# VH-VL binders against a6w1c8: the designs that were tried, part 35

Target 1, 192 residues: a6w1c8
Amino acid sequence: MSLSINAVARTQEGKGASRRLRNEGLVPAVIYGGETAPVSISFKDNELLKAVGTPGFLTGLVEVTVEGKTEQVLVKALQRHPSTGAVMHMDLQRAQADKAITTRVPLSFINAAQSEGVSKQGGRLTVESKLAEVRCLPANLPEVLTVDVIKGQLDQIFHLSDVILPEGVELVSLLKGEDHDQPIARIGKSKR
Below, E stands for the ipSAE of ESMFold2; O stands for the ipSAE of OpenDDE; V2 stands for 0.75 times the mean of E and O plus 0.25 times the DockQ between their complexes.

## First folded at step 22 (VH-VL; framework fv_masavibart)

Design g6 (at its last look DockQ between E and O 0.07; V2 from the best seeds 0.00; counts 0 for: pae E 13.6 > 2, placed apart)
Fold by ESMFold2, look of step 22:
Structure g6 (fold): chain C 192 residues (1-192), chain A 124 residues (1-124), chain B 110 residues (1-110)
Amino acid sequence: as target 1 above (192 residues)
Amino acid sequence: QVQLVESGGGVVQPGRSLRLSCAASGFTFRDYAMYWVRQAPGKGLEWVAVISYDGSDKYYADSVKGRFTISRDNSKNTLYLQMNSLRTEDTAVYYCARGFTYDILEGLYYFDYWGQGTLVTVSS
Amino acid sequence: QSALTQPASVSGSPGQSITISCTGTSSDVGDYNYVSWYQQHPGKAPKLMIYKVSNRPSGVSNRFSGSKSGNTASLTISGLQSEDEADYYCSSYTDSSTYVFGGGTKLTVL
């Protein structure tokens, strides 16, 4: 399941255009990638605020409609206002259903509290990497990747190879060889 | 290669004005919020001002509000700081810094690239 | 004076590990992951060493690590070397929409 949002094409750029868009409650964005030329668009601020707050919008595939034409995109970047956190600009990458994409996906570590390392051996899980780079078809893009640490012992190090991979998803680092199986978390002695 | 080069520093008397410039290269300037940070001789770092990627939002430290104006020209990849009514306590090295890297998942608030700074001395 | 408190100085011998603390409030440190660390050699611009509490930018040695517990962030330097002698600043983004720096810590390598 994908999320949808409507956008309006724009051709005006530069300082004056950006300020006019913001003054009218619009957020500038660009759709790029694939074999089609980049398209400058804008979103209504209220509609974008709702969309950004919706689970899966920032981490999954989004359908953007511009003048009746729909494109499937991935949110690649956004600029936030440093004081308010408001979205000021957004970069969107086109996803074609039959072409693999490469992007970073969050890691979720589960069952740490129930592990022997934490529950019985005085350890605490320390997360060293919160993201992993994946390659997959757009339809297979997960919102998160899970690492189950239930069997973790004190001083154990978890690596990218410990990530539970859905069908059709590859870890880019592991495609480079086993010596790229980087550590992603550790169970170590807790601090005061 | 990301590069930030400040200019416009010098020696001025209290009450005078200076305009600092920061020339940016090696990245898409219009996508980033930009910052000024200063350091008085022998002292620590002090944030001065920030400007959004398109220049529409500007914020200042209380110590400079009403006297300093941050601005940018995205067509020239240049950041500015207009410093009016300068005081002796404004004496510092002024650094230009890039403040955001795009990381959709985490939202980042740090200064990943700094210029070498330009010295402003305000003395009688 | 500073919203973030650092020790004025720390020292260590080559090969040792040392830790620099940075203590603030829950709104400065405890509730958010915006703490960064900067290294500054005399006469040079600051260099980003750690961002988002524990992340290391490319080109920074794995001898530098960051962590947080409660309202205190820590920078740890393992395998101390003479070139690590510098001033170290923590920083954070505050709820008052300002960036604050700690007062700085002078690291001396004995």
Scores: ipSAE 0.000, ipTM 0.430, lowest interface PAE 13.6, mean pLDDT 81
Fold by OpenDDE, look of step 22:
Structure g6 (fold): chain C 192 residues (1-192), chain A 124 residues (1-124), chain B 110 residues (1-110)
Amino acid sequence: as target 1 above (192 residues)
Amino acid sequence: QVQLVESGGGVVQPGRSLRLSCAASGFTFRDYAMYWVRQAPGKGLEWVAVISYDGSDKYYADSVKGRFTISRDNSKNTLYLQMNSLRTEDTAVYYCARGFTYDILEGLYYFDYWGQGTLVTVSS
Amino acid sequence: QSALTQPASVSGSPGQSITISCTGTSSDVGDYNYVSWYQQHPGKAPKLMIYKVSNRPSGVSNRFSGSKSGNTASLTISGLQSEDEADYYCSSYTDSSTYVFGGGTKLTVL
């Protein structure tokens, strides 16, 4: 089930209004997409921070309730304070059941310890990408994409094409062509 | 290898000023937020200040607001802490630390590398 | 803001597992998953051991693990070694958009 968070509709727009909201412990955001007009909203700072700290909030479907109306959305953009990391603004795209969505999903690498490269050859798995951008219907959105590295050898590089894709899910990079099959992990002997 | 080397510490009287420096090497300094964290003798850690990668944003602990100024010179790979109106309670080893971000989505910084620290003693 | 509460000291024998607790409030540890742990040997700089409650930076031994329940975060060190003898500090993000550290725990390896 998707995560849920409450928001309040905003009536004021602009940079000044956003700054005022932040000073009041609120975080401005916008919901857009579909046939409905964009809606400016605000979250309580502490509530949003809690949500952001919750696994799946930034990578999965979220239910946002505004004035009693609940919408299913994806976090599409997040602006953070460059020093503290505090969320300053958030863009939320509406998800419709019959419309394909694009979002980043966490990668999970399994069987690394049992791989030949690690278990026998003394290598270690280094993850270069923790997320992958996917395209799918909301109902098909996975919580995580799995990469099985059980057959991994020392110095082997894993790519997006090595991701186990569930039905109805596509990797956006691969849709652009084979030359976009970027590396996502490697088994190697590296010292920190 | 990432290295951070603090300097400028010493003994000063209350009300005086002191400027600390942190020389960074082994990484692209201008790409990272930097922090000052202090530790009073025999006590715990306390973060003091943070500065964004380009110096455009600064944040301070309440205990030092209005007295301390964090700055950086990216051309020199150096972090600074100007300490004014020093108090006895400011006595501490001052560490510079590099901000660490898990990924773009995380946004929040932790302290992944620290200098050896420089001792600041404020006493009458 | 008050520091997070840690035991002053913990001890264990080589090979044992020990746990260091870090207790905060609903305004820090309880509300957020932004707990980190640092190791500090005498006269040395702190070292990041755990971030975001349970994640290890590269190069940190898998003997170190982190967890959280309620307002209490925990650092567990398994297979205790003599080199683990150090001070350990927890930290957490707070509602005030700041970081707070624990008081530190001295770990003695017997």
Scores: ipSAE 0.023, ipTM 0.610, lowest interface PAE 4.2, mean pLDDT 89
ESMFold2 (binder alone), look of step 22: mean pLDDT 89; pTM 0.909

## First folded at step 24 (VH-VL; framework fv_masavibart)

Design f1 (at its last read DockQ between E and O 0.24; V2 from the best seeds 0.00; counts 0 for: pae O 6.9 > 2)
Fold by OpenDDE, look of step 24:
Structure f1 (fold): chain C 192 residues (1-192), chain A 124 residues (1-124), chain B 110 residues (1-110)
Amino acid sequence: as target 1 above (192 residues)
Amino acid sequence: QVQLVESGGGVVQPGRSLRLSCAASGFTFSDYAMYWVRQAPGKGLEWVAVISYDGSDKYYADSVKGRFTISRDNSKNTLYLQMNSLRTEDTAVYYCARGFTYDYLEGFYYFDYWGQGTLVTVSS
Amino acid sequence: QSALTQPASVSGSPGQSITISCTGTSSDVGDYNYVSWYQQHPGKAPKLMIYEVSNRPSGVSNRFSGSKSGNTASLTISGLQSEDEADYYCSSYTDSSTYVFGGGTKLTVL
């Protein structure tokens, strides 16, 4: 299940055109990838903001409909206003069923409260990384990756290698070697 | 340890100007957006202004737009608020606050650290 | 620019659980998951307790939790302690691309 959003094709490009769009309550974006030429589009500002605030929109497959045509895309880049955080521009990459994609997926840590480190030893789970970069076919893209910390002890550090990987999904960092098994969470004492 | 210390507050008459400063320490100042938030006596919190990490972008509340100017000197780890044409309704404790955000996948700015504030009183 | 609606005051006994509501509109709390909560002790600076409806910053007690339903966000404090006595403010992103604060709630621990 993918989220869906509507966009409008645009012909004018450049900083000036983008600025005009933004003044009209629109957000410029581009769809690229595959054998098809890039397409410049625009979203309604409020609609896009709502979508961005929806879990899975920035980390999962999205269906974008432009002039009656629907494409599956991934959010690959998002430019925000440096003061307000408003979305200023978005890059969308087409997903092809037969081509591996690379994207970041949310991490979910389960059983923290029941872990010995937390329940018995007075620790708390601190998440160091909320996302992990994965490589997989679009059909295999998970909505979330799970880390079971039930066996966690006080001062234990959890790494990417502790992630439960679904079939067909690889962690990009681990593909680079064991020295790229970065920490993603730990159980420790709360300092304040 | 992150620390923010405001200064420059005082008593001024309406129409006068005042400049506030916020000294930052315990973090890389130039990496963060900074905010001014004020609180009138016995009242709630109100946005005043925000400045991007490099000072290239500024945003103001409608209530202060055209009168206040936010700026920063990253070499001195200091945030400023130039307040002109002060009004009685500008009377408040003025807080500087650090903007908190993750990357583009995480969300918007919030205020994760605050100074203790400096009192500005505008009175005839 | 209208403030979000909070109860003026709430109270509870030590060990109890209390909830503070923050009611906005479909143009702020209802539209976005960008609600934050701040704690302010008398004469002290505000402290971020919750961001994006339900996330806790590092160092914030797990006794504090946040949720949202419709146009109303809620801050729940479990296992109430004397140190929790403070003013609490909610905030939300708005359709005007700004943040709005609630009026604040005074929490008294009996």
Scores: ipSAE 0.033, ipTM 0.585, lowest interface PAE 4.0, mean pLDDT 88
Fold by ESMFold2, fold request of step 27:
Structure f1 (fold): chain C 192 residues (1-192), chain A 124 residues (1-124), chain B 110 residues (1-110)
Amino acid sequence: as target 1 above (192 residues)
Amino acid sequence: QVQLVESGGGVVQPGRSLRLSCAASGFTFSDYAMYWVRQAPGKGLEWVAVISYDGSDKYYADSVKGRFTISRDNSKNTLYLQMNSLRTEDTAVYYCARGFTYDYLEGFYYFDYWGQGTLVTVSS
Amino acid sequence: QSALTQPASVSGSPGQSITISCTGTSSDVGDYNYVSWYQQHPGKAPKLMIYEVSNRPSGVSNRFSGSKSGNTASLTISGLQSEDEADYYCSSYTDSSTYVFGGGTKLTVL
């Protein structure tokens, strides 16, 4: 699902200006990419903190409204204060409908409880990767990628190649060759 | 596999000092922010202090600011809490807790591993 | 800092479901998704059971689930077992860059 957040344009840039904005409860950010010039913006810190905790904001397409006009973007970087964790800066990349994007999306493992490995063989699914890097057009960006483990047996290892891919979606690691088909989960003996 | 082991607790008089240590193992200590959290006997949990992965930034609860100092030695995988000017209300079990990493998609705003705690009793 | 409000105790019989509430304000539970739940057995360290309102860390039973509505977060434990008897604490990161904890709830399994 798409998410939205309001921002204001800013005229001052640089490290000193960013510090002053944060002292006023504003978080500096930049929107870049596409065929247009970068836009320096800011967010209210409480609104951004809420957005960052919303599923899909950091991994999916986001609508940013700047002075009544919206842009579709992806979060590409976010900096937090090293001790307090407060959001300090965010980088946003414009999503162009006709250009491929690369981003990390969540993996969802389904049917583990119904698998023979878990239900009959005393196994438990252990997830080793929660995200996978995909390449696709913006319209094809999934909110989540599914791994169906219904056929899982005790001691079975699942790999990136086991991910169910929607049309138009590629796993970046698999484009590098078969030796990059990394494990993402396994069914192992329960510790309890 | 991840382990955090506190030590250095004991009984001290008000106004005195005590230094707590927390030994870390089973993970890359220098990748994580680290916390101290305390629990008074029969009471709930109270956040005390946090230190960044490299020790360069520190932040304290108002109740301990100016009296407590958090530090770390990444070469020894050890977190410290120097407690000065101790008061009776500082009596608690002190836990070290593992905080967040610095990948913005990982590990936010919760404490995923805790030590067993070390008891500090401040009484006259 | 503001405290989160939890009931002092709850109880249930083996096999039943129970819910523990955690009420805060708009500065923490209400407007943000940074609620966590910790289980603490007597004499033991707290253990993370739920983070970001509803997510379970690896190794935590799916009998534990989290949710929120308005300013109140909830931890639900289904299929109660004797080993679930413990103290449970909620916590939240706040928009003042601090953490608040609830006072704890003692769960008794009858």
Scores: ipSAE 0.680, ipTM 0.855, lowest interface PAE 1.1, mean pLDDT 88
ESMFold2, look of step 24: ipSAE 0.562; ipTM 0.804
ESMFold2 (binder alone), look of step 24: mean pLDDT 89; pTM 0.917
ESMFold2, fold request of step 27: ipSAE 0.655, 0.579; ipTM 0.838, 0.799
ESMFold2 (binder alone), fold request of step 27: mean pLDDT 88, 89, 89; pTM 0.909, 0.916, 0.914
OpenDDE, fold request of step 27: ipSAE 0.016, 0.011, 0.018; ipTM 0.514, 0.519, 0.544
ESMFold2, last read: ipSAE 0.630, 0.642, 0.572; ipTM 0.819, 0.834, 0.804
ESMFold2 (binder alone), last read: mean pLDDT 88, 89, 89; pTM 0.910, 0.918, 0.911
OpenDDE, last read: ipSAE 0.005, 0.025, 0.012; ipTM 0.509, 0.546, 0.543

Design f2 (at its last look DockQ between E and O 0.03; V2 from the best seeds 0.00; counts 0 for: pae O 8.9 > 2, placed apart)
Fold by ESMFold2, look of step 24:
Structure f2 (fold): chain C 192 residues (1-192), chain A 124 residues (1-124), chain B 110 residues (1-110)
Amino acid sequence: as target 1 above (192 residues)
Amino acid sequence: QVQLVESGGGVVQPGRSLRLSCAASGFTFSDYAMYWVRQAPGKGLEWVAVISYDGSDKYYADSVKGRFTISRDNSKNTLYLQMNSLRTEDTAVYYCARGFTSDYLEGLYYFDYWGQGTLVTVSS
Amino acid sequence: QSALTQPASVSGSPGQSITISCTGTSSDVGDYNYVSWYQQHPGKAPKLMIYEVSNRPSGVSNRFSGSKSGNTASLTISGLQSEDEADYYCSSYTDSSTYVFGGGTKLTVL
């Protein structure tokens, strides 16, 4: 289902105002970027709590409705409470259809159980990176990137170059050259 | 690899005090919020307290507020629970549990590693 | 007692599929995706089996799956094995910034 959330505009800003908003069950945020001035907004804390627990909200395109006007945005930054993890502030960047965006997308590793490394050689898949940074137009933003590890052997290391890329999607690290083909998972010996 | 080991449990009389410790290893202790969860004999799990990664914020269940104090020493990788004015209903196995770090894409609301627990018995 | 309601016990034969329910309110289960499931063998620490309703941590068998409908979360164990015999607890983070647990379900395997 579509990723959306309602917000209200706010005019009060600064550290004291943000504290008062949070005491009233509101989470301050800002929408910036594009050719429009930044907009200060707030979310109801329970609505934001629901939203950030929805798959794709923190890593994909989100529609934010402010007093009847809808904008497509990406979550670019969060401030979280250090003991509870509750979101205290959020930065949202506008996504324009004709401008490339850079964001992180989840990696999904498939077929590990069927690989020789796991099924026959006593290995277990250890995921070392859950996300990969991509560059693409907003329309091409995938919800997830797949890594097929069916060919995995014991002690094998999988790298960013093993990621299956849809058309129009680039891995930012690989644009820097083959020396930036970083490890993302490995099949290692299981502990007894 | 990640290990949490509780200690300091025992038998005490009501009204007395007891201090529990939880020794952490196999991860960067100072990056994580830490929790105490307890389990009365034959009963389920009950959240007790949480402390932020740097020790600056602490929160307690209503059943222990004002009597228990959570603390940590990041230089010793140790979590503590000071239990004062103990009551018979505090009798339980006490577990320490690791929360996730509260970074941008982590810190979601579950406990991925638990200690083995230490038994506290409060009786006359 | 618990804010989340679980059956006291469930049983099944090896190879069978079983489901354990966890029922709460909209404020602790229905409106949010923060349900977790823990397995606890006697005398042992709880172990995380499912987080965020349906996700498995690394190292947890795909025989364990989670789902949610309305105010009820469910843990399903397929291909039941003797080592699955344990107590199972659900948990959720509430909109009051606290955690609640279910009362636990004892799973018995023939």
Scores: ipSAE 0.240, ipTM 0.678, lowest interface PAE 4.0, mean pLDDT 85
Fold by OpenDDE, look of step 24:
Structure f2 (fold): chain C 192 residues (1-192), chain A 124 residues (1-124), chain B 110 residues (1-110)
Amino acid sequence: as target 1 above (192 residues)
Amino acid sequence: QVQLVESGGGVVQPGRSLRLSCAASGFTFSDYAMYWVRQAPGKGLEWVAVISYDGSDKYYADSVKGRFTISRDNSKNTLYLQMNSLRTEDTAVYYCARGFTSDYLEGLYYFDYWGQGTLVTVSS
Amino acid sequence: QSALTQPASVSGSPGQSITISCTGTSSDVGDYNYVSWYQQHPGKAPKLMIYEVSNRPSGVSNRFSGSKSGNTASLTISGLQSEDEADYYCSSYTDSSTYVFGGGTKLTVL
């Protein structure tokens, strides 16, 4: 299930207009992509802050409702103030059902505690990558990718190829070749 | 107040290894991409490496690729640079820097805060 | 990877306006609006002055401004002050998913 957020269409454009919006507690954004013209919108700052802090918002499909019309989008750019970190602007790309999208999804590592490497050999799972870039149709976009480490041994390294891939989902790195099968986690002893 | 403090610099011989650290404070370390940038004595700035907020993405300058490894421990608010097979041309002040971005997915960041730097000297 | 091209030095008198150019290629400055400028005083760390071609971080004087045309970005400092004397570096994102700095420009206030 995709996250949902409300926005308001805006008619004023330009740096000055954006500054005014921000002063009013609003964040300017734009929706673009497909055959439809770009739409300038604004979010409430507090609502957007909450959304940005929600897992999946920045990497998954988001339903944006503008004047009663809902669109599925991906967050493509997030401009932050260099000093405060406040969101200054956001670019949203429309997701089309028949067009493959590229985005990052969270990795979930399961059964680490039960693995032989951890339970019997005194190791711990160290996650090196929390996200993986996937290519798929919007309808096939998973909320999370699972890595089962139940068979993990001490000093074992897990790679992208160990990810359980749902149907229709591809790992972008692996599409580039087997030499791009990067490590994503390992079971090892803690370093002092 | 954002603070970045580099350490681990020193004098080493060519071919040796050195590990730099950058201690971060004053912000949520795990929310930001971090960078290493170096500056040879009397020379300009050179981008070295970047690591994403969660360590999932790493990129290196061609000059250090295969020799340097960037990493981070978010539980310790610390950034690392493992430098192997050091060369004389690696002599520089090494800065850690915090990144901000207008393109989250592509990892396009700028450097908004810098540490004071730590000097690495590679000489025979 | 070749550095962006900056003049080695520029100079101006107090109160004057000076401009520092930063020339890249279509694969960096020309392709993206990800140009930043940094100020560095002797023995100090660089400081971000401009990002995304023309934006100023909070706390940076409005005497500093940035622009871009084609493959050349420009930093303009108006109302030049003695404290502006420093090295200035431009930077840009590249098609290779890396960053490149300019060679630096030494600004002297006469």
Scores: ipSAE 0.013, ipTM 0.531, lowest interface PAE 8.9, mean pLDDT 88
ESMFold2 (binder alone), look of step 24: mean pLDDT 89; pTM 0.912

Design f3 (at its last look DockQ between E and O 0.13; V2 from the best seeds 0.00; counts 0 for: pae O 8.4 > 2, placed apart)
Fold by ESMFold2, look of step 24:
Structure f3 (fold): chain C 192 residues (1-192), chain A 124 residues (1-124), chain B 110 residues (1-110)
Amino acid sequence: as target 1 above (192 residues)
Amino acid sequence: QVQLVESGGGVVQPGRSLRLSCAASGFTFSDYAMYWVRQAPGKGLEWVAVISYDGSDKYYADSVKGRFTISRDNSKNTLYLQMNSLRTEDTAVYYCARGFDYDYLEGLYYFDYWGQGTLVTVSS
Amino acid sequence: QSALTQPASVSGSPGQSITISCTGTSSDVGDYNYVSWYQQHPGKAPKLMIYEVSNRPSGVSNRFSGSKSGNTASLTISGLQSEDEADYYCSSYTDSSTYVFGGGTKLTVL
């Protein structure tokens, strides 16, 4: 099934306009990318709340209808209210199911507490990168990328090459060469 | 391990004030929204207040608005609830709960870790 | 904002399966996938068992599952054990940007 949501084109821009839209129960957004100009839109806040809670909306292709015209998009970024989590603004990138996209995906470090470096050697995991840029077809876009640090030792540095990649997902930095295998975390001695 | 420890509960008379604290450890406290949730004796759970990761935004249940103030000190990994003009209806166990990580959207719309609670009793 | 409706109590024998319901409105449950379930033993803090209708956090037994149909979410516990005896609360994030809890269900394992 294709996930879909309706939107209305808007001409109001800027911080004051965005605040007024949200006070009227509307969420400002922008569609950009591809071969057409960016379009400023708005969503009804209750419809957007339903959509973002629907599996696949934030991680896959979404069909957005603006005044009878439909576009396939991916959620590229969103701004949330820092206390309630309500979506305040959303960036949408035009995408096609058969064309690769590039976007940033969160990193999740698992099993640090069970590693020798942390459990036996007095280390603590320090995360240096929270996001990684991936390239994949839209259907393969993960919500999160995992780094399993179960084998971690004291003073070990983890790099982008340590990320567990799902089927069809590539790290953009690693496509640029070996000198782009940036550190993303380390296990080091903590101050007691 | 994520750990949340509440303190500052006690017995007070109606109209008085009390300040609760919640000490956080085992996670990056400053990345998370934090909540207070309460439970009256023999009753269910009731949401009380939320504060954003940086303390800039705060929301309250209608039952406590204007009387309670949520705050945080990220340098001390501590969440606070200042309770003024206490009423007998405020008698409850008060829980500190971890909200969502704003950057990664983990824990969005649910409370994955709770403290053990601190009892507030408002009676004469 | 209406509280979510749960049965006051449910009973089951060890090894059986039971289901606890949580009924709200389209604004609380039906249109959104933000239902969570908490287990609370007497004198203890609530523990998250299910989030986003059907997801289990790490460390929660696969005997616990969640679902919803229409305006009713359900928590199902299979293979009942004595340790499952507790109060169970559902909650949801609402279109008024607040959280609501059900009144709780006491599960008795016979």
Scores: ipSAE 0.230, ipTM 0.650, lowest interface PAE 4.5, mean pLDDT 85
Fold by OpenDDE, look of step 24:
Structure f3 (fold): chain C 192 residues (1-192), chain A 124 residues (1-124), chain B 110 residues (1-110)
Amino acid sequence: as target 1 above (192 residues)
Amino acid sequence: QVQLVESGGGVVQPGRSLRLSCAASGFTFSDYAMYWVRQAPGKGLEWVAVISYDGSDKYYADSVKGRFTISRDNSKNTLYLQMNSLRTEDTAVYYCARGFDYDYLEGLYYFDYWGQGTLVTVSS
Amino acid sequence: QSALTQPASVSGSPGQSITISCTGTSSDVGDYNYVSWYQQHPGKAPKLMIYEVSNRPSGVSNRFSGSKSGNTASLTISGLQSEDEADYYCSSYTDSSTYVFGGGTKLTVL
């Protein structure tokens, strides 16, 4: 299931136009990708803020409706105000059903408390990476990737290769070779 | 080490004005949004105001809007709160706080460092 | 703009796990993942413990964890220690473009 948000098409472009939009409580964005030309759009700032605060919006497929037409997109870039964090601009890439996409999805670590490293050996799970970049068809895009750490020992390091991959999903780093199997978590004793 | 030190608190009568200051050190002050949060005696925390890194944007809680003004001097690494038309309900410890550091996937509506606060007492 | 609802007090023994709830509405906790938790010892400044529902800032013990279900956020403290005795406040962004805090919870370590 994908999130949905409404946008309005805009014709004026440039920094000046974008600033005017922002002053009106709107956030400029662009939809690009595929065989269709890029489309400049705007979101209501409050609606976008809510969307950004919704799980899966930044990491999953989003349905954007513009002038009654709905497109599936991925958030590819987000520009934020350096102090307030308000979204200043957003780049949205069209997702095509028959073309592989690359995006980052959240990692979920399960069974840490029950692991021997934690339950028996006094360790704690430290997450070093909260996201992993995947390659897959849009239809196969998972909401979350699971890492089962039930067998974890003290001082054990978990890597991308430990991620349970759904069918049709690949980890981008691992596609580059075994030497790109980066650590994503560890069970260790925490320092005060 | 990040440090925030509030000053300017005291006892004032209702309707009077008071100006608080917050001296910042241990980080690039001009890179961060700054906040004021207050806490009435024996009560909880209440958000008061925020100012952007360059002072171009300011936001206020409804309870203080029109009466309080947040400002900053980046050359002095100092945050200010001008409080006018003070009321008894404004009595509180006033904390300055730094906005949380963020990346593209992180939220920014948090306060990662706080001062020790300065007490403002409004009483007849 | 009313405060989020927290229990007035919770208690636990050293080594135990306790949970503090923070109940809001669909206009704050329910709508956003902008929930944070703060620890405050008597006479001290608040300290950020959790941000965005479940994330820990650097330097915060992994004994502290956060979650959310519906309109209720939760702070869990595992392996309770005497130093954990403090007041805890939740906060959330709201649809009114404001920040709202909970009423606070006094945690006593028995």
Scores: ipSAE 0.013, ipTM 0.540, lowest interface PAE 8.4, mean pLDDT 88
ESMFold2 (binder alone), look of step 24: mean pLDDT 91; pTM 0.936

